# Ledger of designs, part 11: VHH binders against 5'-3' exonuclease (pol)

Target 1, 302 residues: 5'-3' exonuclease (pol), of Buchnera aphidicola subsp. Baizongia pistaciae (q89ad1)
Amino acid sequence: MIIYKKNVNYLLIDGTSYLYRAYYAFLKFKNNFNKPCGAIYGMLNMLRSMLLKYPYSNIVVIFDSPQKTFRNELFIPYKKNRPKMPNDLKEQILPIHHIIKHIGIPIISIPHVEADDIIGTLATKLYKKKYFILISTNDKDLAQLVNIHIHVLIGTSNIVLDESKVKKKYGIIPKLIPDLLGLMGDNSDNIPGVPTVGKKTALILLKTFGSLENIYNNIEKIPKCLIKKAKTIYNNLHTYKKLAFLSQKLATIKTDINVNITTKKIKMLPPCTTEISNFFLHYKFYNWNKLLKQGLWLKNCK

## First folded at step 1 (VHH)

Design s76 (framework vhh_6fv0_2)
Fold by ESMFold2-Fast, scan of step 1:
Structure s76 (fold): chain B 302 residues (1-302), chain A 123 residues (1-123)
Amino acid sequence: as target 1 above (302 residues)
Amino acid sequence: QVQLQESGGGLVQPGGSLRLSCAASGFTFDDYAMYWVRQAPEKGLEWVSTISWNSGSIYYKDSVKGRFTVSRDNAKNTLYLQMNSLKPEDAAQYYCARAPLYYDFWSGYPDYRGQGTQVTVSS
């Protein structure tokens, strides 16, 4: 694990995923004015953990845009089932951006672009330059980006998904995850899929034909490949072909968005110790401030 | 269309005070953090202050801290900057701005900015 950690050139953090995790972990934590600050504390705790575990990596935090994306233009119901951000979380966003900047960690958020597409585009550009990238996220969809130089870390855990682990967990190779979701859908994001086609059926079809496109090129052979419900599945695949390809497109992470971000823009800067200290004193993070003053906040204390 | 209109600038002597106002329209004002930014002649755009959507988080440039106070009235869609103990180095065109959603959020590069109001400090 330590050897693996030494090889990571870039650690791309799904900031929105971290933000919600931190918020729900520390809902009852309040500041001097009896206002919630749990997301601030939790976010810093998670980021500190990553800085300590990957001290030689360039760490970048990516956040979602609150604005509508191209997926909402393609399919109006996309993610409309998700709840609005709580006001208690919303008021912690600015302090979080402030402290992340002064720690020296680059932040990326682009209007009308989901964090997933920013992560996908950056990871692909860095991979083409032969860097090794680790993506820290709790979002299952990012597993579709996994290849020889791009791995997914589940949140702040010790679980890293390489291609073999993705295949074991999802039953399919990373590049076919959009095809899987095109067939089975994803209720959490309002991705419709094909009615009556679940994960088991979708996996049989993809293992037999290799892709969503090849399934439709061989649609007449489907009744011979399925023992149960073959007629219903065949009829629904035929009827809902347009929804299958729309669902695949909605599930596909963009790796080609126009992001004018150079490796210089995503390089960590030296921390501003004075601003970090002021922040820790303001939120009464006295133990962290003591470690900061001693030069030990980001050093291993073995 | 998004519109931001600044007012309250003028000529003042060192040590004097001015209150700037910014009237916002064309968007849901209380959904956005707001900036005050300034630009002195022959210099770049400089961030001065940020206030969150509910006034729960407020930040200032170090050189104005303790002298300037930002506030907002969401019912009136108005942003304010109270400037006390003004110094010659504070002389600039002052703009109110809507906070951007890109990676340079703290740089003072707004997605929308007003026409500005001139502040002149002379001895």
Scores: ipSAE 0.005, ipTM 0.266, lowest interface PAE 11.4, mean pLDDT 81

Design s77 (framework vhh_vobarilizumab_d1)
Fold by ESMFold2-Fast, scan of step 1:
Structure s77 (fold): chain B 302 residues (1-302), chain A 123 residues (1-123)
Amino acid sequence: as target 1 above (302 residues)
Amino acid sequence: EVQLVESGGGLVQPGGSLRLSCAASGFTFSSYDMAWYRQAPGKGRELVAGIGTAGDTSYADSVKGRFTISRDNAKNTLYLQMNSLRPEDTAVYYCARHGYTYGWSPTSYFDYWGQGTLVTVSS
């Protein structure tokens, strides 16, 4: 979208999302790449794509903290089902930080804070200043942030989710995605939800009552709803009320993290072509070095 | 309730053979790409072999021609046939499920691992 690309003030990159995608994509399809630089190459390839597609945007990369977060304190099993970062990927993180810095892209990582919460907080602050924000991520949970000024780009694809597309894809408006997950859970993050309440039942309840809170305010009406096993659903909602609200809280992206992030801190700097060239030669990215010397690797037309 | 259980590791002489198995449960096995990874002491985890839902295979250069990955969808089992074993093949071998579950998280692309099985190649 020409108009949308021109109007994007900030492109917030889910750096952790990109990092894992780069690592696993190259292992599966490009076994000929040196594994110690597969994530480096993939990360740069994805970031270059974004720089070329959104030349007028301030690009910011956000990474997860390795330290435990408030969600881990609320619910110890939260994300315990996730594999630990492979050492092969871990050793590429510092080189990735160095090259991103030399390109002039700001990096944000906050101890004890998930990238999602940094993204949510930053997008909300920028939205309040009337900027247009695009969030590039493969994480479905960030769709909950979508509004008239905040859209989600699925990874490095051409698919942009506005509120209408989120509603079509998830069956519910962005604001209610945490409520949906509070009911049905999320196996990928070990968020439990309410036992026996799946997506279909959760969507019917949310379309009928509007929110998780309003479902519980009207819980006595549930056995009389025209849904399969209404009495069983009522009993489980009643029994697992605390678990439903815990699951909603775990699924809710924070937009109020106490972070001192100014617009100056997130402004791109001119690229250091000498250091980028040295980096490309070190990792044997010879074609990119050739493009860099010709002024064709990076183009920022702000 | 996704479960991956590796077996078949052990001590073997250089030039010997081992067959690793991975018993999968709690998901539709035939719908997922599967892989074998290994981690040697002091080294990072590396892809050994991958197999797609259509039976398409990929191998690391270090094992190509010596190892064969296969799957039995009827038995929900992934295999790695290891021939002409070398001391440098000594590692813990991991079974892995690839692909997105419910959602968009890139960590779901590699969302389940087995506990691993030790392969030691020594005289």
Scores: ipSAE 0.000, ipTM 0.116, lowest interface PAE 19.0, mean pLDDT 80

Design s78 (framework vhh_7w1s_2)
Fold by ESMFold2-Fast, scan of step 1:
Structure s78 (fold): chain B 302 residues (1-302), chain A 122 residues (1-122)
Amino acid sequence: as target 1 above (302 residues)
Amino acid sequence: QLQLVESGGGLVQAGGSMRLSCAASGFTFSYAMGWHRQAPGKQRELVAKIYSGSTAYDDSVKGRFTISRDNTKNTVYLQMNSLKVEDTAVYYCARDRGYSGYDWSPGAFDIWGQGTQVTVSS
């Protein structure tokens, strides 16, 4: 299945992923009031790039909630190793939401729900209606959502991951990425996995048995497999079975969140040029204001 | 300390008009505000939203309802025209958490009024 730029019905932006990238790219960028505005600039630069590149798509930005999610209820250490959001970034969040609204881009953020689960739910609902969806993110976990109508764009790059490219990059098909993480864990999210089972061992097991469930249905065959330290792997899989399935559950993106958002409610609105202009003047984005006044900020003429 | 107080609900005949008011205390309107409703046995739904220079409406009320704001009085209004029996519900004024003006889920809102009953008779 090929999704061309003109055929992308919805571009779902991982807003939290964009926010952190923008913040660290312009870490000491300040306005005339000595206030940090690097994330504001970077976020707008990235979003403008996407608006120009996908002019026919409905662009939606999804943000994380700061509140604890169901994963924290299941496993208290989940993502506790992640640094707290910097105060300089926190100060920029409200201005970023305001400018995105004035550009006419829908924003979604739900208390106690991770952006990944909102993205997974929306992409699945839109896929069932036969729309083509592109998810823009730097988060590898979203690759598990990839199918014939859902593709992942790596950030603002030109690299698009379909099912075959996910299999080449991760060594496994999208639907088995949670199973892979159930075995090997994910240190970035504090997902434990099974002790002594790394990526290479996990891939061999999944290629041999097909799924986490089938590995456990065939666990007695593992000591006889052509895997280095197969007896140690067998013992640890047996001992840490509950931890493996917990890790898989933590790594699985939910696609059944009740968001009650219709396609009519996530359509882009016309930009409010007066409010955008006032915003640009406030932050001293004079070159962007000049382009805006010329009708060129959201349009590129050869 | 932060509070929304609603008024203007009641009984009205189909085809009639009604205006709901929502007065805010402890904060000012530099954020998005919404009107939600919940009919008996149904989920709460956002019907109208106002944010900075823009308004948005649920398809069921477009052309009939108008949301407006008076920043000097710190009050949000919902003007309801051509009322239908299906508009019968408890109407809630709510503040968007300040982080999403386009989020149409009830979960995007952090400060809620107590609700005002609107009953539309045949």
Scores: ipSAE 0.000, ipTM 0.161, lowest interface PAE 13.9, mean pLDDT 81

Design s79 (framework vhh_8h5u_2)
Fold by ESMFold2-Fast, scan of step 1:
Parts: sequence; structure tokens; C-alpha cells
Structure s79 (fold): chain B 302 residues (1-302), chain A 125 residues (1-125)
Amino acid sequence: as target 1 above (302 residues)
Amino acid sequence: EVQVVESGGGLVQPGGSLRLSCAASGFTFSDSSYAMGWYRQAPGNQHERVAIIYSGGSTNYPDSVKGRFTISRDNAKNTGYLQMNSLKSEDTAVYYCAAQTYYSPWGSLQEYDYWGQGTQVTVSS
């Protein structure tokens, strides 16, 4: 674990994932004016945990934009099943951005771009420079980015997904996760997939043919495969081919978006202790303020 | 052992109602879960989420069941429920209870930590 922590050059935090986790974990927290502050507290608690666990890493927080993305243009129902952000959470976003900035952690958010695509693009650029990247997220979709230099940490837990663990959890290598979702769909994002093709059938097809494209190149062989309802599966694959490739495209994290993100933009800055202290006093985080004055709140971070 | 078990499925006429139950053991919905949800799969269809309730009590439903289905939980009984009213033939499916303890319900390719074995609901005249 010590060697692993030393080798992590960049810790990319799925800020939107952290934000919702923090909000639901501390739903009843209120400040001096009886206003909700649970997401603020939870976000800081999670970020502090990461700063303490990965003191040698450059930490970057990435947030979703509120604007519609290219996926909404490809498929209007994409993520329409997700509820609106609660007003109590919306009110905490600007304070969260303010405190993260004063801690010295870079924040990235790009209009019309999902956090996943920013993370995917940034991780790929850093990987090409031979850095080791850890992506902290509760969104397992990011597991598709996993390779020898890119690993996924499940939230703030001790669970790290490398290629072997992704294959064990999903039954398929990271590169084929979009193909898996193209076949089986993903209800959380309204990705439709192919009717009657569930995870078990999709895994058999992908293990047999290797990719969504190769499944369709060999579609006539499917009725002879040892899968339940092979003829029904064949008919639905044939009928819903366009839907399968649309679903795959919706599930594929972009790693090539045109983002002018330089290593300077993602470098941590020294913390502004005065602003952090004022923030802690405003929200009555008195114990954190005591640790901050003693140099212990952000110990071992750079 | 940590598990969730569904009950309450059956045959009902169109316009009727059913209440599904999801009993949790080895963990509590109040202490552990970020969310619990109900999913269904009908012949020829993909799995779809029909209801979700978050730890704070907020709920969400797709348009297909909104106003007809209600998700709830009883923390004292450690049981979740799906009240299904004004049932239609299109609601015929196997219904699954799922509980998510450590993961955001907002993520894609998310897996709930615990899934039930499913309960059959048939709406026919």
C-alpha cells in the first residue's frame, strides 16, 4: 500500500460523485442560519481523507457541467430518468468550490462536457506521459479506463480496481465494458441496450466473439451458440443493431475531447490558511480550525 | 448472512393493486444504504428501474409508473416496500429489490450491493 501511495502521481476525484455521496450522508446538517451544510462537511471530510492517504499525489477535482452534453444530442432520453439536483445541494456548490480552491486543489468543469469525459481525457494524456493515475469515484463506468497506469479507487474506500479486479467484477476486460453496456444497457443512464440480452448472455457473446463489432460480423453463428433462447437473442440482435451501437457509443467515455488542460492547471497550490480558517469558523468546524492552526489539518500534503 | 428477500408478487387484474415487500437481514436500510430500489424485467425487455428511495427519504420514478407506484421503507421492520396501484398489462414482470450501501445511485454501470431473487407480478384478465 505504501509503495502504491508513493507511485500515484495524480488523484483525479469525481467531484459530482463525491458531492451526491456527501449530500446524502449528511442530509440533516445545518449552519448558524439553519441552512443545510451537510454536503460541504461531507465533501471536505472526503477530500481531507484523500489528502491524508495520498500526500504525494497531485489531487484534482472534476465536476459535471449543468449543460446538456453530446450524449443528450445523440439520444434525448439519456439520463432523463435522473432526478433534479436538490435545491439544498445547489446552495452548497459555490461554497464547496470556494473552499476547494483555497485548499489549493484544482477544480475542472467544462460547459457541455461530462466529468467522466474530462477524467477520461486527462487520465489518457497523463498516461501517455507515463504517470500513474488513480481515479476516485463511486461511478463504476470509469472502470472502462483502467489499464496498467490508470486504476480506480471506489470513493474514499480502500478498494482499488486494477485490470484483474475489473475482470473479476465485470467478467470482462475494461476495454470491453462499453460493448457489454451496448448489449445489456444501463438503467441508471437510460442506456437501452438490446432487449432480452442481459449480463450473462452479453458476457458469453463477448467472450466468444471479442467485441460488439465482431458479434455482428458473426451474427449468423449466434443461433448455434450455447446460450438460453439463442434464436430470440439472434432476432433481437438483428432487429436492434442500431440501438446496440448507439448504447455502446453512449456508454463509451471520451478520451479525446479538445481540452486545453495543462500540467500547470492541474498542479496543487499552497493552501490559503486564512481563508480556510474563516470558512471553518463560519460553519463552526471548530475542531478542524484547531487542527488547521496547528498545521495538522493538511499535514503531509504539498 | 447479508441478504434481501422479496415477497408479495402474484396474479392481479388490470386496475388492481399489489404491495411488494423487501426484507433486509445482516444490514439496516437506515444505517447502511445510500439507496434502495425496485427493478423489473419483462419478457423481451431489459431490466428497468421502477423506483428508488435515497437514505434521506427522497424518491424517484420513471414516467411509466409515476403516480401509480410508491416506494417506502420501514426502518423499525428493516423492510422496503413497493405499492403498485392502477396496474396495467405492461407492468407484468419479475420485480427485484436492490440495496446500495456505499455507492452513489447517480453513477453509471452501478451495481447494488445486495439483490433479491425476484418475485413474479402478472397483470392479466
Scores: ipSAE 0.000, ipTM 0.138, lowest interface PAE 16.8, mean pLDDT 79

Design s80 (framework vhh_gocatamig_d2)
Fold by ESMFold2-Fast, scan of step 1:
Structure s80 (fold): chain B 302 residues (1-302), chain A 123 residues (1-123)
Amino acid sequence: as target 1 above (302 residues)
Amino acid sequence: EVQLVESGGGLVQPGGSLTLSCAASGFTFDDYALAWYRQAPGKKRELVAGITSGGSTVYMDSVKGRFTISRDNAKNSVYLQMNSLRAEDTAVYYCATLPYGSSWYEPSQFDYWGQGTLVTVSS
């Protein structure tokens, strides 16, 4: 929507999400040294799309740290089921950082900190200053950050999740998504949850009691006949209380990390056309170089 | 050995002012965030003010406009200027170093704390 697009002050891009999507979309692309460059091309294609769609927004790209995070310290199995980053992707990371910098887009990456926590902290700081923030990601977990000034854009699509759309999609308000995952777990991240408690049971409990804490404060009030397998669920809630709160903590995106991020550090800079041109020629992106020389590659961008 | 030495606490009348200082040694001061926490009797330690290595600040809501945190990298020191002091500001004030990227609001996870300095706001 045109009105909505004009109101976006900051577009926070989940760079790691974009990186994997770009890599798998363009697996067969090769550079002038017969090395894969599909992630480079795909990343630029997606960023160009966002620059053209949101020409008045300050765009910031946030990347994951490869180092162990506080969640891995808290729970060793966290994300251990995730595949190792392919070497073909890893070798494209430095060129991607190089070109993004020359386009004038700020990059944020912090050792031992997940991109989600950087995004959550930055969005919350900007929200408190009354800015409107759009988070571009394919990661469902960032929906928990959604409020009146923070919305989630699904990747590079036109689908924007506000509070009502999050509630429709997940059956619960954004702030309760960590509580939902505390109960049901999340297989994609190895978050365990409570055994035998699935999404349907978790939603019934949260709609009845309001939060994970209130479920446990009122555990004796769970009617044994209200829920299918009520006795087993009731017993498992008691037995796995510590796992439920651990799972909630693992699922909760930090909005309060101490990071050296100022509005000056996240402001876009003018593009370095010469360096962008050299980059396009090196990777044989000749059509983009032609558009760049004509002033059309980033037409209507900030 | 990491060491944080606090000073500047004392007894002050409501509406008065105090400056707390924290002198740091044993680590690369410029690379670390530092923060002031306080603990009143029967309460948990809570964030008062924090400052990153680059000078960005955070404050608890009840002290905004009254307290100012600053750092002097040449002196390896962090300061808390406290103005318009209220009875509810009475607490032991602690200086802490935070690893980069750690949460301001999980002080139980911090490795290095000062000894604390008592601030009493009373008639």
Scores: ipSAE 0.005, ipTM 0.469, lowest interface PAE 9.8, mean pLDDT 84

Design s81 (framework vhh_6fv0_2)
Fold by ESMFold2-Fast, scan of step 1:
Structure s81 (fold): chain B 302 residues (1-302), chain A 125 residues (1-125)
Amino acid sequence: as target 1 above (302 residues)
Amino acid sequence: QVQLQESGGGLVQPGGSLRLSCAASGFTFSSYAMYWVRQAPEKGLEWVSTISGSGGSTYYKDSVKGRFTVSRDNAKNTLYLQMNSLKPEDAAQYYCARDLRYFDWLSGEYYFDYRGQGTQVTVSS
């Protein structure tokens, strides 16, 4: 793991994932004007952890756009079941972006593009140049990007998912995760899948036929390979074929977003210690300000 | 020193067209995505359009899709906004801005490291 940490060229942080985790960890944390600042504290705590654990990596934070994406245009119900961002969290977003900039960490958010697609495109671009990339996220869907140069770190933990660990955890290789979701759907994102096809059935089909396309190329063989409710599952696979492929498309992270993301834009800058100190004093993060003045808050950061 | 200078605004009748330009200097223009944003009287800044550094990707506010076209000439360090079928609601001060990829979710505004002084667009009979 130590050797792995030394070899990480880029640490891509799922900023939206971090933001919600920070918010729920510190829900009632308030400043001297009774304004919420828990997400600010939590985000900084998580980012500081990553800066200390990966001191030689270029760290980049990627955020979701609030605007409609191509998936919403393909399927209007996509993510419509997601609750609105709490107002307490919305008030903290601008300060969070400002402090991340002062720390010297690049921020990427592209109108109409989900963070996952930015991460997928950037990681793919970097791995083609033979860099080693670590993606820090709590979102299971990003595991589909895992290959020999791209690994997933579960949040701020010490658990790193390589291809072998993804296969062990999800029951399928990374590149087939969209096929799995095409069959079983994903209720959290309103991805429909095929009615009556759950994870166990989907895994049996994918292990037998290899891909969503090959399942449909061999559809007449399906009743013979399934143990339970084979006729109902066969009928639904046949009836909902278009939904299965739509669900697969919705679940597939884009790696070809045509936007100009250069290595210069994702290079860390020196921290602005004065602005960070002013920020800590404003939010009464006095212990962090003491560490900052001692050179210990961002020790070994670029 | 980064500088952005807009031009091409003016008075136009509803249904008319205008082409805005933004001359950029002091940075490697092709390395940055650029924004067009606008501010109408008594309103906040509204994002209008984004163009990638290469010009290969463009994005638009829903209300201007099909009417506005953003483009750039990296050899001339110039950003353009072609505005067709102009409506009274399009009347605003228009600004070009350099992308730091900073977006305010509260207001729907893009926060820039640099922005020009703007060019006024008036739509009236």
Scores: ipSAE 0.000, ipTM 0.162, lowest interface PAE 12.8, mean pLDDT 80

Design s82 (framework vhh_vobarilizumab_d1)
Fold by ESMFold2-Fast, scan of step 1:
Structure s82 (fold): chain B 302 residues (1-302), chain A 123 residues (1-123)
Amino acid sequence: as target 1 above (302 residues)
Amino acid sequence: EVQLVESGGGLVQPGGSLRLSCAASGFTFSDYAMAWYRQAPGKGRELVAGIYSGGSTSYADSVKGRFTISRDNAKNTLYLQMNSLRPEDTAVYYCAREITIFGVDSEYYFDYWGQGTLVTVSS
């Protein structure tokens, strides 16, 4: 909805998520010297789409730190299954940062901090000031941040997750997503969870007892609630209690990291059209340069 | 106009020490994260060390424990103390200011590069 789009004060973009999507969507794009430029094009295409859809929002792009985070210190295998960034993509990062700057979009990256924790902290600070925040990401874990002022947009789509839609998608309210992942784990991040406890069992336990803490406060009642394999599940919950709480901690997005970020630093600046034009000419984005010179690159032609 | 002027480079023997300085002007130095990068002949630029406006620091694994980044906000000056220098530390060292990014540990997060200062580690 147009009304909803006009009411979004801040659009927080999961820059790392966008970067990988852009890279894989445009793998075959090359410049005049046979150099890869697909991630540059794709990133700009996605950002342009967001600028056009949310013209009244302050857009901020957040990137992951390449360095080890507190989660890697808590659990060495955390995200070790993730592939290394391709060299073709690494070569495009400097140009991407420069063009984002010239468009007037703030970029945030903090050493040893994951983009999710920066997003969670910024969204929470802005929410406390009664702003409306939209988080654009393909990362399902960010749904745990959803509340009355914080919604998740699935990538560059038109699908917005409010609290009701998160409950429908996950079977649980946003606040309990870390508890769900604490029980069932998350293979994509090497979060172990509790052996033999899958999503269906975890949802039954959470709907019955309310939280991971309350499941353990009522652990003796579990054999009565689960008919099939109840004793195996009870034994594994008891045996792997520390692993369940570690998994919950790994899955919990921090909203309280100490960041020296003011609302002035995350406000969009006017675009530098001369530098954007020079960039478009360098990468042979001639159609975009034509639209830019006509004042139409950031406007829809009716 | 933003200006960054590096100094302190030179020829030093392996195991020796050098201190690089970067004199900054044209902006409120204390408000920005600063970094040192280096570029060896035939190689790309790599991040050596970074320092936040608040004083927190970060280092590349190759220099950790040997190099120390520091700043003097009263003098608008960034420093790099280089100890236990190795031949592979031979490079042009560049001073850089953050580009509205509140982070270090990435070569791609800084602009307003200085002219550089050459460090040669050779016997």
Scores: ipSAE 0.000, ipTM 0.164, lowest interface PAE 14.1, mean pLDDT 80

